VH-VL binders against a6qqv9r220to316. Designs and how they scored, part 21

Target 1, 97 residues: a6qqv9r220to316
Amino acid sequence: DCRICAFLLRKKRFGQWAKQLTVIKEDQLLCYKSSKDRQPHLRLALDVCSVIYVPKDSRHKRHELRFAQGATEVLVLALQSREQAEEWLKVIREVSK
Key: E = the ipSAE of ESMFold2; O = the ipSAE of OpenDDE; V2 = 0.75 times the mean of E and O plus 0.25 times the DockQ between their complexes.

## First folded at step 11 (VH-VL; framework fv_roledumab)

Design i2 (at its last look DockQ between E and O 0.88; V2 from the best seeds 0.84)
Fold by ESMFold2, look of step 11:
Structure i2 (fold): chain C 97 residues (1-97), chain A 118 residues (1-118), chain B 107 residues (1-107)
Amino acid sequence: as target 1 above (97 residues)
Amino acid sequence: QVQLVESGGGVVQPGRSLRLSCTASGFTFSNYYMHWVRQAPAKGLEWVATISYDGSETQYADSVKGRFTFSRDNSQDTLYLQLNSLRPEDTAVYYCARDDYWGFFDYWGQGTMVTVSS
Amino acid sequence: AIRMTQSPSSFSASTGDRVTITCRASQGISTYVAWYQQKSGKAPKFLIYAAKELQSGVPSRFSGSGSGTDFTLTINSLQSEDFATYYCQQYWSYPLTFGQGTRVEIT
């Protein structure tokens, strides 16, 4: 029943990251510490967020999707490649209409 | 330039202990996951253990659980692997390796040899 | 644990050859595969992550492909410096596991 899932990096404080199972189900993005957890550490309604893709380049170490509610950044995810980022962005845009 | 330098290997009898060290330089050590990977003579690579960037979480291969203990000292940019109750099958070159969170190893040390024999 | 099976275990090749090494995972792992090169007496050298993403500084004659369970490493024109043992490694889940290695030798 999930639209898409993968292990992505979730940005933490002080420039650190955590690899988390990240799932889009219906209109929500869910992050779990491991595939064994029943409760997500994060639940984000995609219809109230904006998202931008910041590609890896000479200035940016990682492919990132950055989520905001209004002016407030609420989540940053890192992906392994442009292809993965574009796949995830497509799904996010489809469910947030 | 990223450098990882292992030390503490040697020849020991079965049932004895060793402590391996890995000293890091050229990067912000406390921002990376670190691993030990070993290679028995003329054999392939075997992941041994992982430690999180702050040392709060560790994982071990089943073959070493309960015998090996992985720790880090971020003030000294140093990793430690305590090898207890050593067996002949633990004979290997032990590498420390850097992981930028994903689970693959972008930099490796030169390795230190552990030989367990009578 | 996810088993990674490489094929072949070894083979001989000449400079200029196109070399293909196969790695098969015992379950689906998406693109969570890395490749390493190891020369005798040296530490492994990181080549590829995410099945096909080439690390900076790795020659473009190296390429990777695959998703799910079947992955390949290709060297499109073997150079004298490429004779080595190659390993695949999955990083989908713990325990992290490697293939058994493929040794590429001089004919």
Scores: ipSAE 0.817, ipTM 0.936, lowest interface PAE 0.8, mean pLDDT 93
Fold by OpenDDE, look of step 11:
Structure i2 (fold): chain C 97 residues (1-97), chain A 118 residues (1-118), chain B 107 residues (1-107)
Amino acid sequence: as target 1 above (97 residues)
Amino acid sequence: QVQLVESGGGVVQPGRSLRLSCTASGFTFSNYYMHWVRQAPAKGLEWVATISYDGSETQYADSVKGRFTFSRDNSQDTLYLQLNSLRPEDTAVYYCARDDYWGFFDYWGQGTMVTVSS
Amino acid sequence: AIRMTQSPSSFSASTGDRVTITCRASQGISTYVAWYQQKSGKAPKFLIYAAKELQSGVPSRFSGSGSGTDFTLTINSLQSEDFATYYCQQYWSYPLTFGQGTRVEIT
């Protein structure tokens, strides 16, 4: 029932990032602090989020998926590659329909 | 530019202690996990320890757990590795390295040599 | 701990050669592999992350591939400055572990 999962970086305060197991299940994005955790510490309803892909370039150090609810950014995830970002974006779009 | 400079290495007898330092510059120190990685003479690389942004969390290799203590002073942009109960097998060049959040080491210091011998 | 078995331990090559180094993980680690170059008497230099992503400033002759358990570092056309020891490293989980290293020597 898990659509996709991987370790991604979640943007924290002050430009810090945290490596977290990230899972899309049904229409929710779940983040786990550890792969051993049974409960996610973050749940995001994807159907109410807009998501944009910001590619790595001269200004951006990593590939990002930015999640917003309305005008408010609620989550920023970093991925290791363009391909990974596109894969996640595809799944997100599918479950958000 | 990112710079990491280790110091504190030397020659000590088994059972003795040393304290290594690593001074960082060229980046926001407190925004990065940091590591120590060591390399015995003519051997490969061995991860030693990791410390979180504010030093509240540390992880150690089994080979050094209970003997080494990793700490940091973010006000001084400095890492410390307290080496206690040193053993001959601890002989190595000790590198401090920056973690680009994923668990790999994107920048390394020049290393400082620790020799443990009777 | 995840073991990274690197091969070969050493080999000789000539400038212009295509060089391949292999690293095998003891368990599936997706693409969470980095590669480093270390020249004699120097600190390691970061080359590749995510198994195939080149770090900025690394020549395009370097490439990485693999997923799961088997990973490869390739140098398409070996240059004189490429003679060094190379290490793979997994960052799937702690403890972080390296391969044993591969020394690329000049013929």
Scores: ipSAE 0.831, ipTM 0.948, lowest interface PAE 0.6, mean pLDDT 95
ESMFold2 (binder alone), look of step 11: mean pLDDT 94; pTM 0.960

Design i3 (at its last look DockQ between E and O 0.85; V2 from the best seeds 0.84)
Fold by OpenDDE, look of step 11:
Structure i3 (fold): chain C 97 residues (1-97), chain A 118 residues (1-118), chain B 107 residues (1-107)
Amino acid sequence: as target 1 above (97 residues)
Amino acid sequence: QVQLVESGGGVVQPGRSLRLSCTASGFTFSNYYMHWVRQAPAKGLEWVATISYDGSETQYADSVKGRFTFSRDNSQDTLYLQLNSLRPEDTAVYYCARDDYWGFFDYWGQGTMVTVSS
Amino acid sequence: AIRMTQSPSSFSASTGDRVTITCRASQGINSYVAWYQQKSGKAPKFLIYAAKELQSGVPSRFSGSGSGTDFTLTINSLQSEDFATYYCQQYWSYPLTFGQGTRVEIT
């Protein structure tokens, strides 16, 4: 019953990134440190998040989806391509309705 | 400009040890995973080891597990690969490479040659 | 470990040719494939990631395609500076693995 899953980069502090298995199930985004982990280390309720797509350009090194709750950014994911980002954004919008 | 410079290669007999170094510049060293990749003469590329940002996590190819130790000194922007119990099949050019977070190597050093022979 | 079977091992081509190199993964790896170029006596150079995303500075005559298990590197209109050995690499999981390489030689 997974809507979409892939290895994505999660932004950490100091400009670091972590490659993580990312899954959207129901209306939640889940991140796993390893594909072998049974439990996600991060759970995000998508229905309370706003998400924006920031494309890769001369100022941004990668395609990003930025998640905010209110005025607070709570998650930044990096995707490998625009197509991937659009695919995830589509799913996110669908489950957030 | 990103630069990686390997050193420490040489000729040794089987069973001996070498210590390779890789000095990085042109980027925030501690913000990147780093790798060693080797290439035997006239052969292809072989991943050897990976090290996390602060060196707390390492991964090794099965062919080098228990013999090689990957470490880093972020204060010196330097990687180290301790090569113990060297075997002839370890003969190769050893490259240090930067990970662009995904697991591919976006920048490479020029490599340093390690020759293991009797 | 995921095996990357690259083909052909080598071939000759001429300037202006369209060349294709194939890499097949032993299991599905989505698009987590990178391509490298290595000239004689030099370190590998990063070309492509995500199977088809061209690294900045790489000529547009290079392109990548594929998903799942079958991947292709294509050089449209081979140039003199393109004669080299090319490698695919999967970064789906550890251990990271490369294809055997494809040497593109001048006819």
Scores: ipSAE 0.854, ipTM 0.952, lowest interface PAE 0.6, mean pLDDT 96
Fold by ESMFold2, look of step 11:
Structure i3 (fold): chain C 97 residues (1-97), chain A 118 residues (1-118), chain B 107 residues (1-107)
Amino acid sequence: as target 1 above (97 residues)
Amino acid sequence: QVQLVESGGGVVQPGRSLRLSCTASGFTFSNYYMHWVRQAPAKGLEWVATISYDGSETQYADSVKGRFTFSRDNSQDTLYLQLNSLRPEDTAVYYCARDDYWGFFDYWGQGTMVTVSS
Amino acid sequence: AIRMTQSPSSFSASTGDRVTITCRASQGINSYVAWYQQKSGKAPKFLIYAAKELQSGVPSRFSGSGSGTDFTLTINSLQSEDFATYYCQQYWSYPLTFGQGTRVEIT
């Protein structure tokens, strides 16, 4: 039972993406190749991250959530819409309190 | 302008093979997932196959699995669909379609007709 | 496989009418629904993604709504070029599946 769950795009090297089942459970963000996988492909503790929303606009192709630990960007996720991005931000901020 | 052009359709007898091609232009081909979607005459749309941007992963509809093979050549911006052991129910217009990773088809070709009958 | 069921299968309408087409998924798919328009003898044309997001260049009389299992395409003030067949499509999981289509015909 997750707090929020959807297929999001995870940024890879060289401007390419992977669609992954992305889940927030407790204080962690988890990425899976499919809902059938037992182990996440990525696990990120949200209490040690900051997150920035970069909206899609004339200069940006995608709605993105960018996660950093200190000054180091550790994850970029693409979302389909501002609405989806704002829903995910709310959950991330709630579990990081 | 994004353009997708299918070719290789025709009339064949059951049990025969065809190879469809789709040539792409107007976008960075190697950054996109690509699909085949078919439509039997006067019928709805049916997803047939998917190929990842680098060709490393493919998915097939159950109705064609084991008979159809999807490949891509990113150096020539071209898709191929090998149609083996064709059946009358494979009769359809075959479209290639572009997917920006999400699973929906933002650009479509005009299709190539495959007719399987004696 | 996730089954997409459209309603109605067809109906007649006049220019200026408000048209509503529904699409129901056999399980929850969040908002992972796209809509397409297809005119006879032509390739499908992409209209909407994420249930509600209008593709660039699509007239504003088209709109989408819904989340979960129930989705709606609305055409406000139908134009002569809008008589076509409309398809919904889920992209939550493979196999990717379409609704069976809704034909919008002139009275």
Scores: ipSAE 0.812, ipTM 0.934, lowest interface PAE 0.7, mean pLDDT 93
ESMFold2 (binder alone), look of step 11: mean pLDDT 94; pTM 0.961

Design i4 (at its last look DockQ between E and O 0.89; V2 from the best seeds 0.86)
Fold by OpenDDE, look of step 11:
Structure i4 (fold): chain C 97 residues (1-97), chain A 118 residues (1-118), chain B 107 residues (1-107)
Amino acid sequence: as target 1 above (97 residues)
Amino acid sequence: QVQLVESGGGVVQPGRSLRLSCTASGFTFTNYYMHWVRQAPAKGLEWVATISYDGSETQYADSVKGRFTFSRDNSQDTLYLQLNSLRPEDTAVYYCARDDYWGFFDYWGQGTMVTVSS
Amino acid sequence: AIRMTQSPSSFSASTGDRVTITCRASQGISSYVAWYQQKSGKAPKFLIYAAKELQSGVPSRFSGSGSGTDFTLTINSLQSEDFATYYCQQYWSYPLTFGQGTRVEIT
């Protein structure tokens, strides 16, 4: 029932990032502080989010998926590669239909 | 540019203590996890310890748990590694290194040599 | 702890050679592998992350591949400045662990 999972970086305050187990299950994105945690500390309903991919370039140090609800950015995830970002984006689009 | 400069190494007898320092510059110190990695003479690299942004969390290799203490002074952009109960097998060049959030080391200091011998 | 078994321990090569170094993880670690270069008497230099992503400034002759348990660092055409010791490292979980290293020597 898990569509995709990986350790991703979640953007925190002041430009910090946290490495977290990230899972898409059904139409939700879940973040776990540890792979051993049974409960996610973050849940995001993907059907109400818009997601954009921001590639790594001269201005951006990492590949990012940015999640917004309306005009408000609610989550920024960093991925290790373009391929990974595209894979996640694909899944997100599929579950958000 | 990112700079990491270790100091405090030396020669000590077994059971003694040393305190290593690492001064960071060229980046927002508080935005990064930091590490110590050591390398025994003619040997490979061994992760020693990790410290979180504010020092509230630390992790240690089993080989140094209970003996080494990793701390940081964010007001001084400085890391500290307190080496207690030193053993000959602790002899190594000790590097401080920056974590680019994933758990790999994107920048390293030049290292400081610690020699433990009777 | 996850063991990273690196091979070979050392070998000789000539400039222009294609060089391959392998690293095997004791368990599946997806692509959470980094590679480093260390020249004699110097600190390690970060080369690759995510098994295949080159760090900025690293020559394109370096490449990485692999996923799961088997990983490879390749130098397409060895240059004189590439003679060094190379290390793989997993960052899947703590404790962070390195391979034993591979020394690339000049023939």
Scores: ipSAE 0.882, ipTM 0.957, lowest interface PAE 0.5, mean pLDDT 96
Fold by ESMFold2, look of step 11:
Structure i4 (fold): chain C 97 residues (1-97), chain A 118 residues (1-118), chain B 107 residues (1-107)
Amino acid sequence: as target 1 above (97 residues)
Amino acid sequence: QVQLVESGGGVVQPGRSLRLSCTASGFTFTNYYMHWVRQAPAKGLEWVATISYDGSETQYADSVKGRFTFSRDNSQDTLYLQLNSLRPEDTAVYYCARDDYWGFFDYWGQGTMVTVSS
Amino acid sequence: AIRMTQSPSSFSASTGDRVTITCRASQGISSYVAWYQQKSGKAPKFLIYAAKELQSGVPSRFSGSGSGTDFTLTINSLQSEDFATYYCQQYWSYPLTFGQGTRVEIT
């Protein structure tokens, strides 16, 4: 019953990533380590975050959505395409301010 | 130049063991998941095993669980696949393949042949 | 496990033909499909990810489409170097699975 879900990459330290089931439900973004887990690794309230899209190009290997609370970056997600990134960004904007 | 080179294949009797290796060069080895994919003669492709960038997580096809063990040595940019209790249906070319986290294989080695027969 | 079924299993074609290969998943997999080309005696070559995203260096005559369960690889104006076997592969969930392959042969 979620608004949108997909396996996305969640950024870790040292330029490494984890593929996680990522779900937007109500006003929250949830990341699960696997589709079998009932407890998320991350729960992020979207109404207190700003988000920007950084597209893949010659300088950037990946399509990214970068989430910040104030000046602090709290989450970076990678998506497979501009189309997917725009779809997710639309949903994020609808459930936040 | 990304390069993956498999070795350790050969002809063995059923029930015996082999150890395959794959040496990597031309990329930052610890930034990638790695896989083994096999292909029986005149047949299609079958995913065999996955290992995470630090070697802490592995996944196996049901056909090989409990018999095959996948490991990596990040100091030598090398993968190992231990093939135990080999069966005739394990006969295949074994490829190592690189994965940029998503689960698809952007670079492949040229393969090493494993033949299991009496 | 998610089964991937390719159609046709083989067919003959001539240089210049438009070739269409289909791949059907046994359940919805969004756009989590890759395509590979394999020539006889060689390792597979990666062509497409995310159903339609062409890898760098792949000729523009190759294209992919589809979402959900039905996916298509199209080769416009087939070239002599395109005679090969083509595989689709899902990466939605483990175990990772391939289609059985489609052989494109010269007439």
Scores: ipSAE 0.810, ipTM 0.934, lowest interface PAE 0.8, mean pLDDT 93
ESMFold2 (binder alone), look of step 11: mean pLDDT 94; pTM 0.961

Design i5 (at its last look DockQ between E and O 0.92; V2 from the best seeds 0.80)
Fold by OpenDDE, look of step 11:
Structure i5 (fold): chain C 97 residues (1-97), chain A 118 residues (1-118), chain B 107 residues (1-107)
Amino acid sequence: as target 1 above (97 residues)
Amino acid sequence: QVQLVESGGGVVQPGRSLRLSCTASGFTFSNYYMHWVRQAPAKGLEWVATISYEGSETQYADSVKGRFTFSRDNSQDTLYLQLNSLRPEDTAVYYCARDDYWGFFDYWGQGTMVTVSS
Amino acid sequence: AIRMTQSPSSFSASTGDRVTITCRASQGISSYVAWYQQKSGKAPKFLIYAAKELQSGVPSRFSGSGSGTDFTLTINSLQSEDFATYYCQQYWSYPLTFGQGTRVEIT
């Protein structure tokens, strides 16, 4: 039932990031502080989010997926590679249909 | 540019203590997890300890738990590693290193040598 | 703890050679592997993360591959400045662990 999972970075305040187990299940994105946690500390309904991919370049230090609800950015995830970002983006688009 | 400079190494007898320091510059210190990694003479690299942004969380290798204490002073951009109850097997070059959030070390200091011998 | 078994421990090579170093994890760690270069008397230098992503400034002759348990660092055409010891490292989970290292010596 899990579509995709990996350790990703979640953007925090002040430019900090947190490494978290990230899972897409059904139409939700879930973040766990630890792989041992039974409950996610963050749940995001993907069907109400717009997601854009921001690639790593001279201005951006990492590949990012940015989630917005309306005009408000609600989540920024960093991925290790372009391929990983594209994989996640694909899944997100599929479950958001 | 990112700079990390270790100090405080020396020669001590077993059971004694040392305090290592690492001064950081060239980046927002408090925005990074930091690590100590050591390397015994002619040996490989061994992770020693990790400290979180504000120093509220630390993790240690089993080999140093209970003996070493990792701390940081973000106002001074400085790391500290208190080495207590030192053992000969603690003899190594101690590196401070920056974590690029994933758990790998993107920048390293030049290291400071700690020698524990009777 | 996750063990990273690196091989070989050392070998000799010549400039221009294709060099391959392997690292095997004791369990599946996806692509959470980094590689470092350490020259004699110097601190390690960060080369690769995510098993295959080159750090900025690292020559393109370096490449990484692998996923799961088996990982490889390749130097396509060895240069004189590449003679050093190389280490793999997993960052899948704590404790963070390194391979034993591979010393690449000049023939």
Scores: ipSAE 0.881, ipTM 0.957, lowest interface PAE 0.5, mean pLDDT 96
Fold by ESMFold2, look of step 11:
Structure i5 (fold): chain C 97 residues (1-97), chain A 118 residues (1-118), chain B 107 residues (1-107)
Amino acid sequence: as target 1 above (97 residues)
Amino acid sequence: QVQLVESGGGVVQPGRSLRLSCTASGFTFSNYYMHWVRQAPAKGLEWVATISYEGSETQYADSVKGRFTFSRDNSQDTLYLQLNSLRPEDTAVYYCARDDYWGFFDYWGQGTMVTVSS
Amino acid sequence: AIRMTQSPSSFSASTGDRVTITCRASQGISSYVAWYQQKSGKAPKFLIYAAKELQSGVPSRFSGSGSGTDFTLTINSLQSEDFATYYCQQYWSYPLTFGQGTRVEIT
C-alpha cells in the first residue's frame, strides 16, 4: 500500500512542469499522469537514488527534490512548501535504507 | 508586469456565438496552462475551461462542454474561447487566468462582459 | 465535484477588527486550497496557496490555516483596503471549484 502520495510537479523540458500524482510504494517512487491511470509514467527505485532538497528562496522559485542515480539527475519534483518537502524526505529516507 | 487582456465580449441573442480572446505579455506564455473563469452579475466565480501549454489538452466545466472551444496561439501569445449556442445562463464577465501549474490562478485579466438576452 | 462552502456569506466589520472566514470542502483535499480577494468592479487578486502560504506582497495581517476539509482565512486588524469579497478555491481535482464568496462590508 502507499506510504505517501500527493499531486506534485514533475519537471519537464524547456522550463515546463506537469502536475502528476506521485506515490511512494515499498521502495519505489511512481508518477502517474492522473489519478485514473493504472500504469505509471515513471517508476524509480529509491534504493539506488540519492535525493537532495533545494528550498525555495529569493533565487529559487520552488521547493525541489532532485533525484540522481550516480551523477545523473533522473527526476526533479516540486512541492508546495518546506513542510511538505520535509515530510516527503522523511519517507524517502525510510525506504532508501 | 504580467498582463492579461480579454476582449470580444458583447450583447448577443440566445443561440448566437461569440469569440473571446486574451492577449498575454510579461511572461513566457507557452510555458503556462491557462484558464477561463467567469462571474455572473453579482454572483461568485466559476471555472470554465483549462488548456495545456501546447494546447493539446483541454478541460471544460460540464455547463459549457460541447458548446465552448478553448484554443491558443503561442506564436501570438493569445488565447481564444469560442462560445457557441449561447444561453442566458452564460451571461458573465469572462476572465482569463494564469495557472502556476498547481491549479490556482496567480494572475487574472480585468475581464470582458458577455450578455446573452433576447 | 468538490463543493467549497464559505461561512459567513457576508458580515459588517470595522477597521481594526479581527476577521475570520471559514471554508469547508465536501471531501478531504489535503492543503490544496487558495484564497482570493475581489474588490467591487475588479478582477480577483491571489492571496494564499497551500492553505497557509502567503503570496509575495500580501500583507502579513493575512493568514491562512487548515488541512483536510476545514480552512480559515484570518485578517488581523482589518484595514480600510480590506473591505472586499473573499473566495476560497480547491485545486485538488477537476473541476476546479470556488466557495460562494464572503463579503466583508463596512459597518
Scores: ipSAE 0.646, ipTM 0.906, lowest interface PAE 1.6, mean pLDDT 92
ESMFold2 (binder alone), look of step 11: mean pLDDT 94; pTM 0.961

Design i6 (at its last look DockQ between E and O 0.85; V2 from the best seeds 0.00; counts 0 for: banned pattern WSW L92)
Fold by ESMFold2, look of step 11:
Structure i6 (fold): chain C 97 residues (1-97), chain A 118 residues (1-118), chain B 107 residues (1-107)
Amino acid sequence: as target 1 above (97 residues)
Amino acid sequence: QVQLVESGGGVVQPGRSLRLSCTASGFTFSNYYMHWVRQAPAKGLEWVATISYDGSETQYADSVKGRFTFSRDNSQDTLYLQLNSLRPEDTAVYYCARDDYWGFFDYWGQGTMVTVSS
Amino acid sequence: AIRMTQSPSSFSASTGDRVTITCRASQGISSYVAWYQQKSGKAPKFLIYAAKELQSGVPSRFSGSGSGTDFTLTINSLQSEDFATYYCQQYWSWPLTFGQGTRVEIT
């Protein structure tokens, strides 16, 4: 029933990260602290977000997807590769239609 | 530039304790997960323990759970592994290793030898 | 625990050879595989993450591939410094586990 899932890094306060099970189900992105959690620690409706991909390069340590609602950045995820980031972005675009 | 240096290994009798240390330099220590990985003589690699960047979370291999305690001091860029109730099968080179949150080890120390024998 | 099985366990090769090492996971782990090189008496050296992403400073003759359960490390045109033992490691779930190693020996 989920469209895509993986363990991604979720940006925390002060530039720290947490590895979390991240899933897209229907039009929502969900983050779980562990695969055993009953309830997500984050639920984000994708139809009200904009998302940009910032690739890893000499200035950026990580491949990132950055989510905003209006002017407010609400979530930053790190992915391991460009291919993974593009795969996730494709799914996000499909469910935000 | 990144350097990890283990110390505290030695020869001890079964049932005794040792305390291993790992001193880090050349990176912002408090931004990284850290691990201990061991290798018995002429054998493969075995993950032993993990500690989060702030020390608030730890994980242990089943073979050492309840006997080993992992801690860190971010003010001195140092890791500690307390090895209690040592057994002959704990005989190994113990490496500390750096992890940029994902669970793989991008830098390793050169190791410290622990020998548990009568 | 996720078992990682490498093949072959050892392999004889000459400088200039193309070497392929395989690693199989006991369950799907997406691309969450790293590869390490270890020379006798030394610590492991990190080579590859995410199945195919080379760490900075690793020669381009090294490459990785695979997803799911089956992964390969390839060394194209083996050099004298490449004779070593190679390990795969999964980082999908706890506990973190390594393959048993593949020793690449000089003929």
Scores: ipSAE 0.800, ipTM 0.930, lowest interface PAE 0.8, mean pLDDT 93
Fold by OpenDDE, look of step 11:
Structure i6 (fold): chain C 97 residues (1-97), chain A 118 residues (1-118), chain B 107 residues (1-107)
Amino acid sequence: as target 1 above (97 residues)
Amino acid sequence: QVQLVESGGGVVQPGRSLRLSCTASGFTFSNYYMHWVRQAPAKGLEWVATISYDGSETQYADSVKGRFTFSRDNSQDTLYLQLNSLRPEDTAVYYCARDDYWGFFDYWGQGTMVTVSS
Amino acid sequence: AIRMTQSPSSFSASTGDRVTITCRASQGISSYVAWYQQKSGKAPKFLIYAAKELQSGVPSRFSGSGSGTDFTLTINSLQSEDFATYYCQQYWSWPLTFGQGTRVEIT
């Protein structure tokens, strides 16, 4: 039932990040503070989001997926690798169609 | 550049206490989880404790839980590890280390030696 | 706790050798493995994360591989400065745990 899941970093304020279990189920992205949590602390409807991949480079310390609703950025996730980012991006595009 | 400098190590008898410090520089201290990792003589690495950004959350290895207290002063860019009820098996070099958010340690101090012996 | 079983504990090698160190997790941990290098009398140095991602500044002769339970650190063409002890570490779950270490000694 889960399309993809992994521990990812969610960007917080002041440049902080939080490691969270992240799941795509149906057309929603869910974030859990702990793998033991039954309820996600964040739910994002992917069908109303635009997502861009920002690769790690000299200016960016990590691979990121940035989610926006309209002109507003609503979520930034960091991935461990380019391959992981591409995998997530693929799934996101599939469920957003 | 990121720097971590431990201090406070020494030789104590079992049951006694020590307080270790770690002074950080070269990065926004309050934006990082921090850790203590120890290494007994001629042994491997052992995670000891973790502290959150503002110190509101801490985690401890079972081997030190109830005896060690991890705290931080973000105004001073300093970590503290209070070592109580010390045991011979606590003898080790104690490293402070920075967490790159994932749970691995991207920067380490040079460590401070704690020796617990009768 | 997740056990990281590292092997071998030690071995001798020569400059130019291809060396391989293995770490096996007691359960599936995806790619949440880091590797460290520790030279005698020094603090550990961070080498690899996500099983295969090299930290900036780490020579390309170092590489990591694996997923699930079996992980490998490889040094392609060992250099004189590479003689050290290497540790794997999982960051899949608490408590954070290390392998026992592998000492790479000079022949």
Scores: ipSAE 0.889, ipTM 0.958, lowest interface PAE 0.5, mean pLDDT 96
ESMFold2 (binder alone), look of step 11: mean pLDDT 94; pTM 0.958

